# Ledger of designs, part 244: VHH binders against p49116

Target 1, 238 residues: p49116
Amino acid sequence: EGPLLSDTHVTFKLTMPSPMPEYLNVHYICESASRLLFLSMHWARSIPAFQALGQDCNTSLVRACWNELFTLGLAQCAQVMSLSTILAAIVNHLQNSIQEDKLSGDRIKQVMEHIWKLQEFCNSMAKLDIDGYEYAYLKAIVLFSPDHPGLTSTSQIEKFQEKAQMELQDYVQKTYSEDTYRLARILVRLPALRLMSSNITEELFFTGLIGNVSIDSIIPYILKMETAEYNGQITGAS
Below, E stands for the ipSAE of ESMFold2; O stands for the ipSAE of OpenDDE; V2 stands for 0.75 times the mean of E and O plus 0.25 times the DockQ between their complexes.

## First folded at step 17 (VHH)

Design hb12 (framework vhh_ozoralizumab_d1; at its last look DockQ between E and O 0.19; V2 from the best seeds 0.00; counts 0 for: pae E 12.4 > 2, placed apart)
Fold by ESMFold2, look of step 17:
Structure hb12 (fold): chain B 238 residues (1-238), chain A 119 residues (1-119)
Amino acid sequence: as target 1 above (238 residues)
Amino acid sequence: EVQLVESGGGLVQPGGSLRLSCAASGFRFSDYGMYWVRQAPGKGLEWVSFISWDSKYTLYPDSVKGRFTISRDNAKNTLYLQMNSLRPEDTAVYYCATHWLGSDSEDYRGQGTLVTVSS
């Protein structure tokens, strides 16, 4: 009973490592991405509907959608992160890897297509000027996805997703009443998130954090962290 | 030519302590996150700790949290695992590992060091 999200779930402030290095490097990229990941997990864990599903369901949901949440976070924080500059630095590194024969041509094509899709997604969200409320509901829609195999309580998850969709609709209609097609334009962007490869996201942004250990394997531990530990990870303090 | 060499394993009684070391060479150690994994007899690999390149992030599963401490010395290219309050279920071969960015080869890990916790 009540709205799915409160105003406390709308704020989403990413702080970057300081100062920004003159030349971007793996350390800066990984620290920036780690802060965003932990901010996204903290956000998900704070939602009463998410808490109500129980720890096993929570783990399953986040394992299934962490890359979509992370990608929405990248789009929301793209300006603060200087994401275009980070992606350009990664592209330059990939070109050097081709020159040194360290990657197969097929892998390079796959990674470049992923970077292009990510840039297009972020650009489309920026052009639509998606606000913080809209991002919060979009994140909730991807979080409460009942489509993933192996989930329990899928009917309750579907009800939460429908509630997130309804609240987004109500918000857009009230706030952008003169823009009849805004909701449709927002929702048409969601399928692109399913095309993002978690494996490539890990390679691009997280190699320095976890090596070959996937984000999927550490999610249970991230979700169980104490609030003080979360705050240290989000701000880079400790 | 990435090389990782683990040391410091041995036989210890329950409740005891060991300190594992991992000497790294052949890559820029200070650019990469490092982790420890273990393989108990007849089991698969289990992740037991991670540390970021700058030591700002450390992660532990519940099974070892509060008992194990990962650390690194980037000046010496060395990774450490302090293991306290050891239990028989901690018996395993322990490996240090890293991921080589953009590599088609599998993760690099060492030959391992055996830790046996038994009365």
Scores: ipSAE 0.006, ipTM 0.225, lowest interface PAE 12.4, mean pLDDT 80
Fold by OpenDDE, look of step 17:
Structure hb12 (fold): chain B 238 residues (1-238), chain A 119 residues (1-119)
Amino acid sequence: as target 1 above (238 residues)
Amino acid sequence: EVQLVESGGGLVQPGGSLRLSCAASGFRFSDYGMYWVRQAPGKGLEWVSFISWDSKYTLYPDSVKGRFTISRDNAKNTLYLQMNSLRPEDTAVYYCATHWLGSDSEDYRGQGTLVTVSS
């Protein structure tokens, strides 16, 4: 079998609203986050192995790991997004909510810790100077995680995850031959993703969803939509 | 201040068609995804359609898929919703809103336009 990922899966270009406003309001933050979410999901869709799992399994996988994919996307696009500024703005908005006594003390703590975790994770990835290939493989490893509850075709998913891991290993060995522990340093970052709450992420970046709409509920629609026009951004076609 | 003004609602028979418009101002319209939501009597808000800032993405719930078409003219700061094959269950106040993933605030939603589908 051919490789899990190709060079076309390495490009991950996020287009931000331009220009950045002086004041980052919730609208701007949510738009930015939405774009990243779409990009991440369409990236997953572009992987032949992902397609081979079928629509139901695909949906289940993405539902299970969207937060992790999104977070990896945040890390990868942190500079383009000015993530630190966005997070600061989110904190400011949160403070307003706090003043209005809309949140319990415990919830405030949870949210602030989550923001801290996000920042630390992204900083750690930046410190490691993770490149586009490594991000692609890490996203694949996260995507093809067989340990989520309720998944079908877990054996196949596991095989794809292993393939992703092997390809990452090969890439790192080839590209960073002098750094024998780079792979380990990279992979050890993955557990941090599992510590992050999808609910809090949703609250921070997708505030004000209409009605009972959730990221979970919209994932099937995103995965089914036509993406011909968007593929150019994913594949690096400028 | 974000301003959204919906128009085009009215009374229509089942199977009929309507085209809604939304005039947007007070923000850079071309940078933001837009969506239509509706509220039927006694029900909560539900999203009806979404279109990305660049019109590359359009989303529809199953309830309206194949019948409704969202579009936008960024040059005119206008959002559209073509509604075909209307059903009684489509009766609702329809609202234009800025980014359905980002706002449930009335500040980012217009006053709405009433669509009544009845024989």
Scores: ipSAE 0.729, ipTM 0.878, lowest interface PAE 0.7, mean pLDDT 90
ESMFold2 (binder alone), look of step 17: mean pLDDT 82; pTM 0.830

Design hb13 (framework vhh_ozoralizumab_d1; at its last look DockQ between E and O 0.66; V2 from the best seeds 0.65)
Fold by OpenDDE, look of step 17:
Structure hb13 (fold): chain B 238 residues (1-238), chain A 119 residues (1-119)
Amino acid sequence: as target 1 above (238 residues)
Amino acid sequence: EVQLVESGGGLVQPGGSLRLSCAASGFRFSNYGMYWVRQAPGKGLEWVSFISWDSKYTLYPDSVKGRFTISRDNAKNTLYLQMNSLRPEDTAVYYCATHWLGSDSEDYRGQGTLVTVSS
């Protein structure tokens, strides 16, 4: 069998609303997050192995890992997004909510810790100087995780995950031959993704955009979304 | 201040067609995804269509897929919804929105336009 990922899957370009406003409002944040979410899901769609799993399995996988994919996307696009500024804005908005006594003390703590985790994760990835190929493979590893409850075709998913891991290993060995522990350093970051709450991520980045509709509920529609960009990714055309 | 003004609603027979328009102002329209949402009598607000800022992405629920088409003209700050093969169950007030399902705030959707599908 051919490789799990091709060079076409390495490209992950997020376009931000321009220009960035002086004041980042909820609208701007939600739009930016929405774009990243769509990009991440459509990236998954472009993987032949993902397509081979079928629509139901695909939906289940994405539902299970969208937060992790999104977070990896945040890390990868942190500079383009000015993520630190976005997070600061989110905190500011949160403070307003706090002042209005809309949140419990425990909830505030949870949300702030989540923001901290996001920041730390993205900083750690930046420190490691993760490149586009590595991000692609990490996303694939996250996507093809067989350990989520309710999944079908778990054996096949596991095979794809292993393939992703092997390809990452080969890439790192080839590209970073002088750093024998780079692979381990990269992979050890993945557990941090599982510590992050999808609910809190949704609240922080998608408040007002989705309303009372969950990301989980719209994922099937996003995966069926018509897009010219998707066609370009499949054909390798930019 | 965000302003959204919907138009094009009216009475139509089943199987008929309508084209809704939404004039947007007060924000950089071309930067944002836009939504059509609707509220039928006695029912909650539901999304009907989405289009990305660059029109590369469009999204429809199964209930309207193949019948409704969302489009936009960023130069005119206008959002459109072509509705074909209308059904009685499509009867609702239709809103243009900058957020999915809008918000409780009037800042994110217009006053709406009534679409009535009846024989």
Scores: ipSAE 0.727, ipTM 0.874, lowest interface PAE 0.7, mean pLDDT 90
Fold by ESMFold2, look of step 17:
Structure hb13 (fold): chain B 238 residues (1-238), chain A 119 residues (1-119)
Amino acid sequence: as target 1 above (238 residues)
Amino acid sequence: EVQLVESGGGLVQPGGSLRLSCAASGFRFSNYGMYWVRQAPGKGLEWVSFISWDSKYTLYPDSVKGRFTISRDNAKNTLYLQMNSLRPEDTAVYYCATHWLGSDSEDYRGQGTLVTVSS
């Protein structure tokens, strides 16, 4: 058995394109978001429990939760990414689309509500001062969710989620022993992730990444990609 | 101004090999992921490969995996596609591409290089 996550799974370092352009454009935003997506997928597939579920289950899990993992990544990396600046640029672009009659009022309302929900989520995580260990366990709880329809091995997935919850509890109790309600405050933020629309996330962050394909369609290929660092993480996880 | 120039296409027999090159200018090439896409006669665009900015991640559809290898040289601002075990189905115009700026066209796509696989 052993722990679900090791210290190698806590490191989550996002490298941004440099320098940041004077005026943000879709090229910079899509590259930045793509880096976060790949970092998130690399993280997920490096977890021994995830690997043990098999390729078909892995694909199904990630298809179901990639937007939640991505959103946790946005919150964790918000300062490094200058996320508030990126979101402001997107809002400005949407206002221009209204002026030019390129986008319907209903769609713009949906997108603006999503941006507001995302800002509120990131602000709430910043106020809680969530650390890297806590983020890693929250991502694991989201990844190993047995609630998604069509999943196989749901009892095993539930076991892994319970293990992630227990390890988070143990970490918080040891590290934040003076704060008896920290775990509860952290966990009540998770339902907000289910309100995030993967369709709108793609529109905001992934326009033109791979020639008009959806993130859902490329997930099997991302999970099967090879890197030199993959084997190093496995040796650290054994 | 972004400019992408593909080269290295030609006529080859089935089972043959080609190496495509793409010279990039007008943007910070080393900051961005790059794609090869192709367009067979009368067909739409199909992605063929992707490589991340730092070469850490490479992606291939099943149709070319194991036969094609994408690489980049950030010092030379050049993208490559090594194509082995070529099949008639690989006949297409091959384009290198990066992310696009707008909805109306792929502004970061080159003019293409024709690969014809025929006995």
Scores: ipSAE 0.571, ipTM 0.814, lowest interface PAE 1.8, mean pLDDT 85
ESMFold2 (binder alone), look of step 17: mean pLDDT 82; pTM 0.833

Design hb14 (framework vhh_ozoralizumab_d1; at its last look DockQ between E and O 0.44; V2 from the best seeds 0.00; counts 0 for: pae E 5.9 > 2)
Fold by OpenDDE, look of step 17:
Structure hb14 (fold): chain B 238 residues (1-238), chain A 119 residues (1-119)
Amino acid sequence: as target 1 above (238 residues)
Amino acid sequence: EVQLVESGGGLVQPGGSLRLSCAASGFRFESYGMYWVRQAPGKGLEWVSFISWDSKYTLYPDSVKGRFTISRDNAKNTLYLQMNSLRPEDTAVYYCATHWLGSDSEDYRGQGTLVTVSS
């Protein structure tokens, strides 16, 4: 079998709403987050191995790991997104909610800790100077996680994850031969993703969901969406 | 201030068609995804269509897929919803809203236009 990922999967270009407003509002934040979410999911769709798992399994995988993929996307696109500014804006908006006594003390703590975790994770990734290939492989490792409950074809998923890991290893050894422990340093960051709440992420970046709509409920539709234009963005072809 | 003004609603027989319009102002329309939501009597808000800022992506729930078509004219700051093969269950107030995930806030939704599908 060929490689899990190709060079076409390395490009991950997020287009931000333009212009950036002077004061970041919920509208801008949500639009930005939505674009990243779509990009992340369509990136997954572009992987032949992902396609081979079938629609039901694909949906289940993405439902299980969308928060992690999204977070990796945040880290990867942190500069383009001005993530620090976005997070600051989110905190400011949260402050308004706090003043209105809409949140319990415990909830406030949880949300603030989550924001801190996000920021620390992204900073740590920046410090490691993770490149596009490494991000692609990390996303693949996260995507093809067999340890989520309710998954089918777990053996196949595991194989794909192993393949992703091996390809990452090969890449790191080839590209960063002088840094023997780089792979380990990168991989030990992954557990931090599992500590982050998808619910809180959804609340922070996708505020104002209508009715009972959730990211979870929208994922199947996003995965069925035509992706011709997204493919162009992912492959760098415009 | 975001302003959204819906129009085009009315009474139509089952199987009929309507075209809704939404005039947007007060924000950079061409930079944001837009969507239609509806609220049927006694029911909550539900999304019925989404279109990305650049019109490259559209999204429909199964309930309206193949029957409804969302489009936009960024030059005119206008959002459209072509509704074909209308059903009684499509009866609702239809709202134009900013961002595809929407907001329950009236700041991101218009006053709506009533669509009644009845024999």
Scores: ipSAE 0.705, ipTM 0.867, lowest interface PAE 0.7, mean pLDDT 90
Fold by ESMFold2, look of step 17:
Structure hb14 (fold): chain B 238 residues (1-238), chain A 119 residues (1-119)
Amino acid sequence: as target 1 above (238 residues)
Amino acid sequence: EVQLVESGGGLVQPGGSLRLSCAASGFRFESYGMYWVRQAPGKGLEWVSFISWDSKYTLYPDSVKGRFTISRDNAKNTLYLQMNSLRPEDTAVYYCATHWLGSDSEDYRGQGTLVTVSS
């Protein structure tokens, strides 16, 4: 019966690789994006309502929405990431790939359009000055989306999404009482996330992170990750 | 210039154990996630583990989970892979890498160390 999210779910601190290089490179971009992805996935995993859906549902849900969560994370962390500088470096990399004939003209158009849509989304969120509580509930609304194909437990997922919407509404009314339409303006931003291409996000931010394996294929492993796996070798202890 | 040097490979019997090391230089090792990847004879590269820069996160594919353990010592700029319960299909050249980018990623991995699992 508790709230969907606790205060521990509002904290979302991204730590960037140090130091920031004079010229951004694929190593820095990929490491920065990987940190954001892992932060986003572990945020989702920590939510009791998410845990209650069971592992198969969790995997299906995150595979459907990881790009939306990642994009919200980019918007939330755009200043600390220097996202505009990263996107400029990616555009320069794309221009080198054109010269080396490694991308088709149609693909380049798709990728440039995606970069423009991403920039537009992040700018719109910055203009609204979305705060940490609002981001946490927006991520929850995106995470608990019942209309993705192939999901089971759709009614339970919808219940959790409605709870996230109610808690966001209560927060906005309490905190921004002078702005009657703030909730509506915030929620109108969400449909743009569904149109972001996960395959293009992978190409822009995750090239080579995991070898010949896509983000979709590693989601089950990230969700099953245990803290003990960080601390060394499997021992022979009984 | 990134430099990665793998060591610790060799011949080992099935069910045995081996510990690989990777000495890193030419970049700030402590700021980057690291991978172990392998290439069996006549096959492409296969990732076998990942560890985040601060060791907080590790990942393994199902083929090695529970048998392989990745670790790092940032003070020594060294990456490790403990391999237990080795099988003949684990025979490969093992590389440490900061990224794998296909033809572009060759600059970001070492020369490799050969692990042979055979009677």
Scores: ipSAE 0.112, ipTM 0.592, lowest interface PAE 5.9, mean pLDDT 82
ESMFold2 (binder alone), look of step 17: mean pLDDT 81; pTM 0.826

Design hb15 (framework vhh_ozoralizumab_d1; at its last look DockQ between E and O 0.49; V2 from the best seeds 0.00; counts 0 for: pae E 2.5 > 2)
Fold by OpenDDE, look of step 17:
Structure hb15 (fold): chain B 238 residues (1-238), chain A 119 residues (1-119)
Amino acid sequence: as target 1 above (238 residues)
Amino acid sequence: EVQLVESGGGLVQPGGSLRLSCAASGFRFEDYGMYWVRQAPGKGLEWVSFISWSSKYTLYPDSVKGRFTISRDNAKNTLYLQMNSLRPEDTAVYYCATHWLGSDSEDYRGQGTLVTVSS
């Protein structure tokens, strides 16, 4: 079998609304987050191995790992997104909510800790100077995680994850031969993703969802829609 | 300030068609995905369509897929919803919105236009 990922899967270009407003509002944040979410999901769709798992399994995988993929995307696109500014804006909006006494003290703590975790994770990734290939493989490892409850074809998923890991290993050994422990340093960052709440992420970046509708409920539709808008971003073509 | 003004609603018989419009102002319309949402009597808000900033990307729930078509004219800052084969269950106030699945905030949703499908 051929490689899990090709060079076409390495490019991950997020297009932001332009220009950035002087004052970041919920509108801008939600649009930016939505674009990243779409890009991440369409990236997954572009992987032949992912396609081979079938729609039901694909949906289940993405539902299970969308937060992790999204977070990796945030880290990868942190500069383009001005993530620090976005997060600061989110905190400001949150403070307004606090003043209105809409949140419990415990919830406030949880949300603030989540924001801190996001910042720390993204900073750590930046410090490691993770490149596009490494991000692609890390996303693949996260995507093809067999340990989520309710998954079918777990054996196949595991094989794909192993393949991703091996390809990452080969890449790191080839590209960063002088740094023997780089692979380990990169992989030990993955557990941090599991500590982040998808619910809080959704609340922070996707404020304004109507009713009981969630990202989880929209994922099947996103995975089925046309990808023409984002294909250029994935392949580097504009 | 974001302003959205919906129009085109009315009374229509089952199987009929309507075209809704939404005039947008107060933001860079061409940079944002847009949504149609609706609220039926006694029910909560639900999304019925999405179109990306570039119009290359559309999304429909199964309930309206094949019957509704969302489009936009960025030059006119206008969002459209073509509704065909209307059903009684489509009766609702329809809103234009700027956030995923709409927004509960009036800042990102218009006043709505009523669509009534009845014999």
Scores: ipSAE 0.496, ipTM 0.796, lowest interface PAE 1.1, mean pLDDT 89
Fold by ESMFold2, look of step 17:
Structure hb15 (fold): chain B 238 residues (1-238), chain A 119 residues (1-119)
Amino acid sequence: as target 1 above (238 residues)
Amino acid sequence: EVQLVESGGGLVQPGGSLRLSCAASGFRFEDYGMYWVRQAPGKGLEWVSFISWSSKYTLYPDSVKGRFTISRDNAKNTLYLQMNSLRPEDTAVYYCATHWLGSDSEDYRGQGTLVTVSS
């Protein structure tokens, strides 16, 4: 019994490297993205329902959805990250790569389409003014998706997703009681997440940090990461 | 200019311990996650640990988990690797890095420190 998420799961504070460089570079972008990834993974593994699924199921589940969680994190943290500035720097880098004949035109087109889809998703979420509770439940709906290939325990995962959906509906009805269609407008945004390519996300945000090692391959180690909380200081989110 | 200087390597018997250090300069060390990687002769680089900027998160592959401990002192711009229960297969040159080394950058690693585990 009890709610799927507690108020602890609503807090999602991302601390950025400081100061922001005059010209953004791969090092800054990779550190910023890494902080968001670790914050997202820390968030997921702190959920009692997630813990109840067991380690093998946890790994399979996160491998299936990490890019969707990361993308929701980008939307939630877009202003503190200055995401539009980061994406502009990436676009400039891609344009220089065309002039230097370093990348194929087809690949660059795929990457630019991905950036456009990401910007559109983040804009649509900002226009709806999605709050922290709504983001937390949207992340839970994405995390507990039973229809990804290769998952076990899909019946239990589906039950957790239904619980997240019910709790989101209850929250929206109570908090936005004069906006009858808010839940429907929010949920219509989620299918766009399935169209985001994890390989392109790695290229955009994790080149130089990971090298040629995929996020998928390090998920088991991230889920086993040791976590410390610093008693005398405000500990950053990553 | 980013500079990383590793030290503390040497010859040690199996089951022994070593503590590696990495002195960092030329960037805001306190703002970036740090890695230890190693390279055995004739092999590619293998990551052996990661620590986030605030030390909140640490990661280890199964081959070293429980035996190696990464730490950092942001006030001293220094990264550490405590290596316990050393085995002959831990023999390698150990590097610290500000990011995991790949095709995009060889600029952000030190010269390395040799660890030899042999009776």
Scores: ipSAE 0.458, ipTM 0.772, lowest interface PAE 2.5, mean pLDDT 84
ESMFold2 (binder alone), look of step 17: mean pLDDT 80; pTM 0.817

Design hb16 (framework vhh_ozoralizumab_d1; at its last look DockQ between E and O 0.01; V2 from the best seeds 0.00; counts 0 for: pae E 16.0 > 2, placed apart)
Fold by OpenDDE, look of step 17:
Structure hb16 (fold): chain B 238 residues (1-238), chain A 119 residues (1-119)
Amino acid sequence: as target 1 above (238 residues)
Amino acid sequence: EVQLVESGGGLVQPGGSLRLSCAASGFRFEDYGMYWVRQAPGKGLEWVSFISWDSRYTLYPDSVKGRFTISRDNAKNTLYLQMNSLRPEDTAVYYCATHWLGSDSEDYRGQGTLVTVSS
C-alpha cells in the first residue's frame, strides 16, 4: 500500500532511429510509433498496481486507453521525436493518397482534424511545461480509468486512479507551490485525449497493418512479451 | 529502394524443421524492427514474428509461439526464422517485412519463400 508510482516510473526515454532520414517515410514513422507504443506498454507493465489487476483486466484496460497513453507519449516525447516533422510527413503522405482518390472527402476531413488535435494537444502540453513526474501521473490517471465499458475490478481501478490523482496533487503542491492552479490546468487537458480517435491514430502512425490486424489485437502479445529492451530505459540502467 | 530476399523454404514433413533467411538492403536495417509474415493458400497475410532493431525483444502469436524463433544479424543485414515442429497449417509463403506487423505493400516485403508441410 505504498505509493502508486515511484521514481522509476518517471523515466520515459524514447530511443529514435538514428540518424533521422532526410525524408521521413512511412517506414520511419511506423518504427518510431512502434517504439513509443512498446515503451508505453512496458511502462504500464512496470506499475505494481497494474500487475495486481491481473492479465485479463490489464489487457482490457490497455485496449481501452492505449490511444490516450500513446498520445501522452507523443506529447512527452515530441521534441525527441520531432513530432511536428513527423506529422508534416504524415500529411504529405496523406496528400498522395488524396491525389490517388483513395479517401473520401469526409475521411480526409476527419484525419486532418485529428492531426490538428494531436498537434494542438502536444503544443498545449509543451506550453504548460509538463515535467516527467506530471506525465507519469497523468498516464497513470489515464491508465486506471474505470469508466471504460467492459472492465472488471472497476472499484480497484478507481482506487488506483484516485491514488494517482492524489500523488499528482501532492507533487504539484510540493514542486509548484507558487502556482495554485497548476493542477487544475493540467487535469483539464485530459478530456482532449478522449476526443481523439484510436482508429485514426492507428491509421496515421501504423499504416500498412496486414489484414485484420490491429493495435487492439496485438496488445495482449505486447503485454506478454519480454521486457529486456525497455527495462533499462524505465529504470535508467541503460 | 528497400529490397528483401527470402530463402530457405521447401518441402518438409510434419514435425520437421526449416530455417528461413531474409537478406535486406536499401535501408538501415539495424534501425528497424523486422517481421515475418505468411500467406497460406486461400488465406490473407498474417504476421508470425517480430524482432526489435536491437534484438532485445521478440513477439510471436500463439499459433507459432514455442515453435518459431526469430533472430537477426545486423552486421549481415539478415533476418532469420527458425521453424521447428512444423505443422501442415504452417504451409504458406513466408515473407520478411519491414513494416509494423507487415504490410500489404510489396515495397516493404520480399517475394517470399514457399514452405510446404506435408506427409
Scores: ipSAE 0.729, ipTM 0.877, lowest interface PAE 0.7, mean pLDDT 90
Fold by ESMFold2, look of step 17:
Structure hb16 (fold): chain B 238 residues (1-238), chain A 119 residues (1-119)
Amino acid sequence: as target 1 above (238 residues)
Amino acid sequence: EVQLVESGGGLVQPGGSLRLSCAASGFRFEDYGMYWVRQAPGKGLEWVSFISWDSRYTLYPDSVKGRFTISRDNAKNTLYLQMNSLRPEDTAVYYCATHWLGSDSEDYRGQGTLVTVSS
């Protein structure tokens, strides 16, 4: 009952580390990516429907979709992040890995293809001029995906996804009433997110943060660590 | 025996153009992604372009994007780099490169071709 998302879920403002270094380096890239990841996790936790699914289901959903949420965040924040420059710096670091025999040729091919797919996804979203409301609903559709293996409560998750789809449809029809096919054009972009590899994203953006530890393994800590602080912050003194 | 032979370098005025070629032999060229890298005097190697084995994916750093175009002809085992609007900062030895899967040693690159952009 009531809308899945409120206006508070539409704002998504990324603040870059300061000061920006003269040359982009792995630490700056990892800090920037970490901020986007935490912003995305805080966004997901703020949704009442997500909270209603319970902690075990929340962890399972975020483990399944964190890379898709992160990729939507990259597209939404591409200008603020100067993402093209970051991707170029990452490719330069991959050249060093080639010279030092740290990566196999098949792995390098996979990584380069992933970078290209990411760049093309972000370009396609920019060409469509996707707005903040549309991004919020797309993220909700991705978050409440019932078809990931191993999920419990898939019927409830499916109902939330259908609600997100309907709210997106209503928004697009009201806001872009002269563009009959805008919804279809937006939704056709989502399958590309399923092609994004979480372990390649970790390699590209998070090696400095996580070393040999996967993002999948730290998600429970991120979701729990904020709970006690969050609860303490919202309780008021008499 | 893997061999990569670059050619097409030379002296060019600022704003000019050059087309580099890389002749590949000793491996199945059509199975590998290819790179152009460059080394300016006193600096390390810098990646300047990538192309996938089937040409579907190309990548460029911002320093050359819009000015350089990578391409390949798998029938001729040849990699190309079209360089337009050249600047003095583009002066470097340019290398064609690939990672050889059958060897866990050094990445394969050619001898290089010198590009000098000067008035």
Scores: ipSAE 0.000, ipTM 0.164, lowest interface PAE 16.0, mean pLDDT 79
ESMFold2 (binder alone), look of step 17: mean pLDDT 82; pTM 0.828

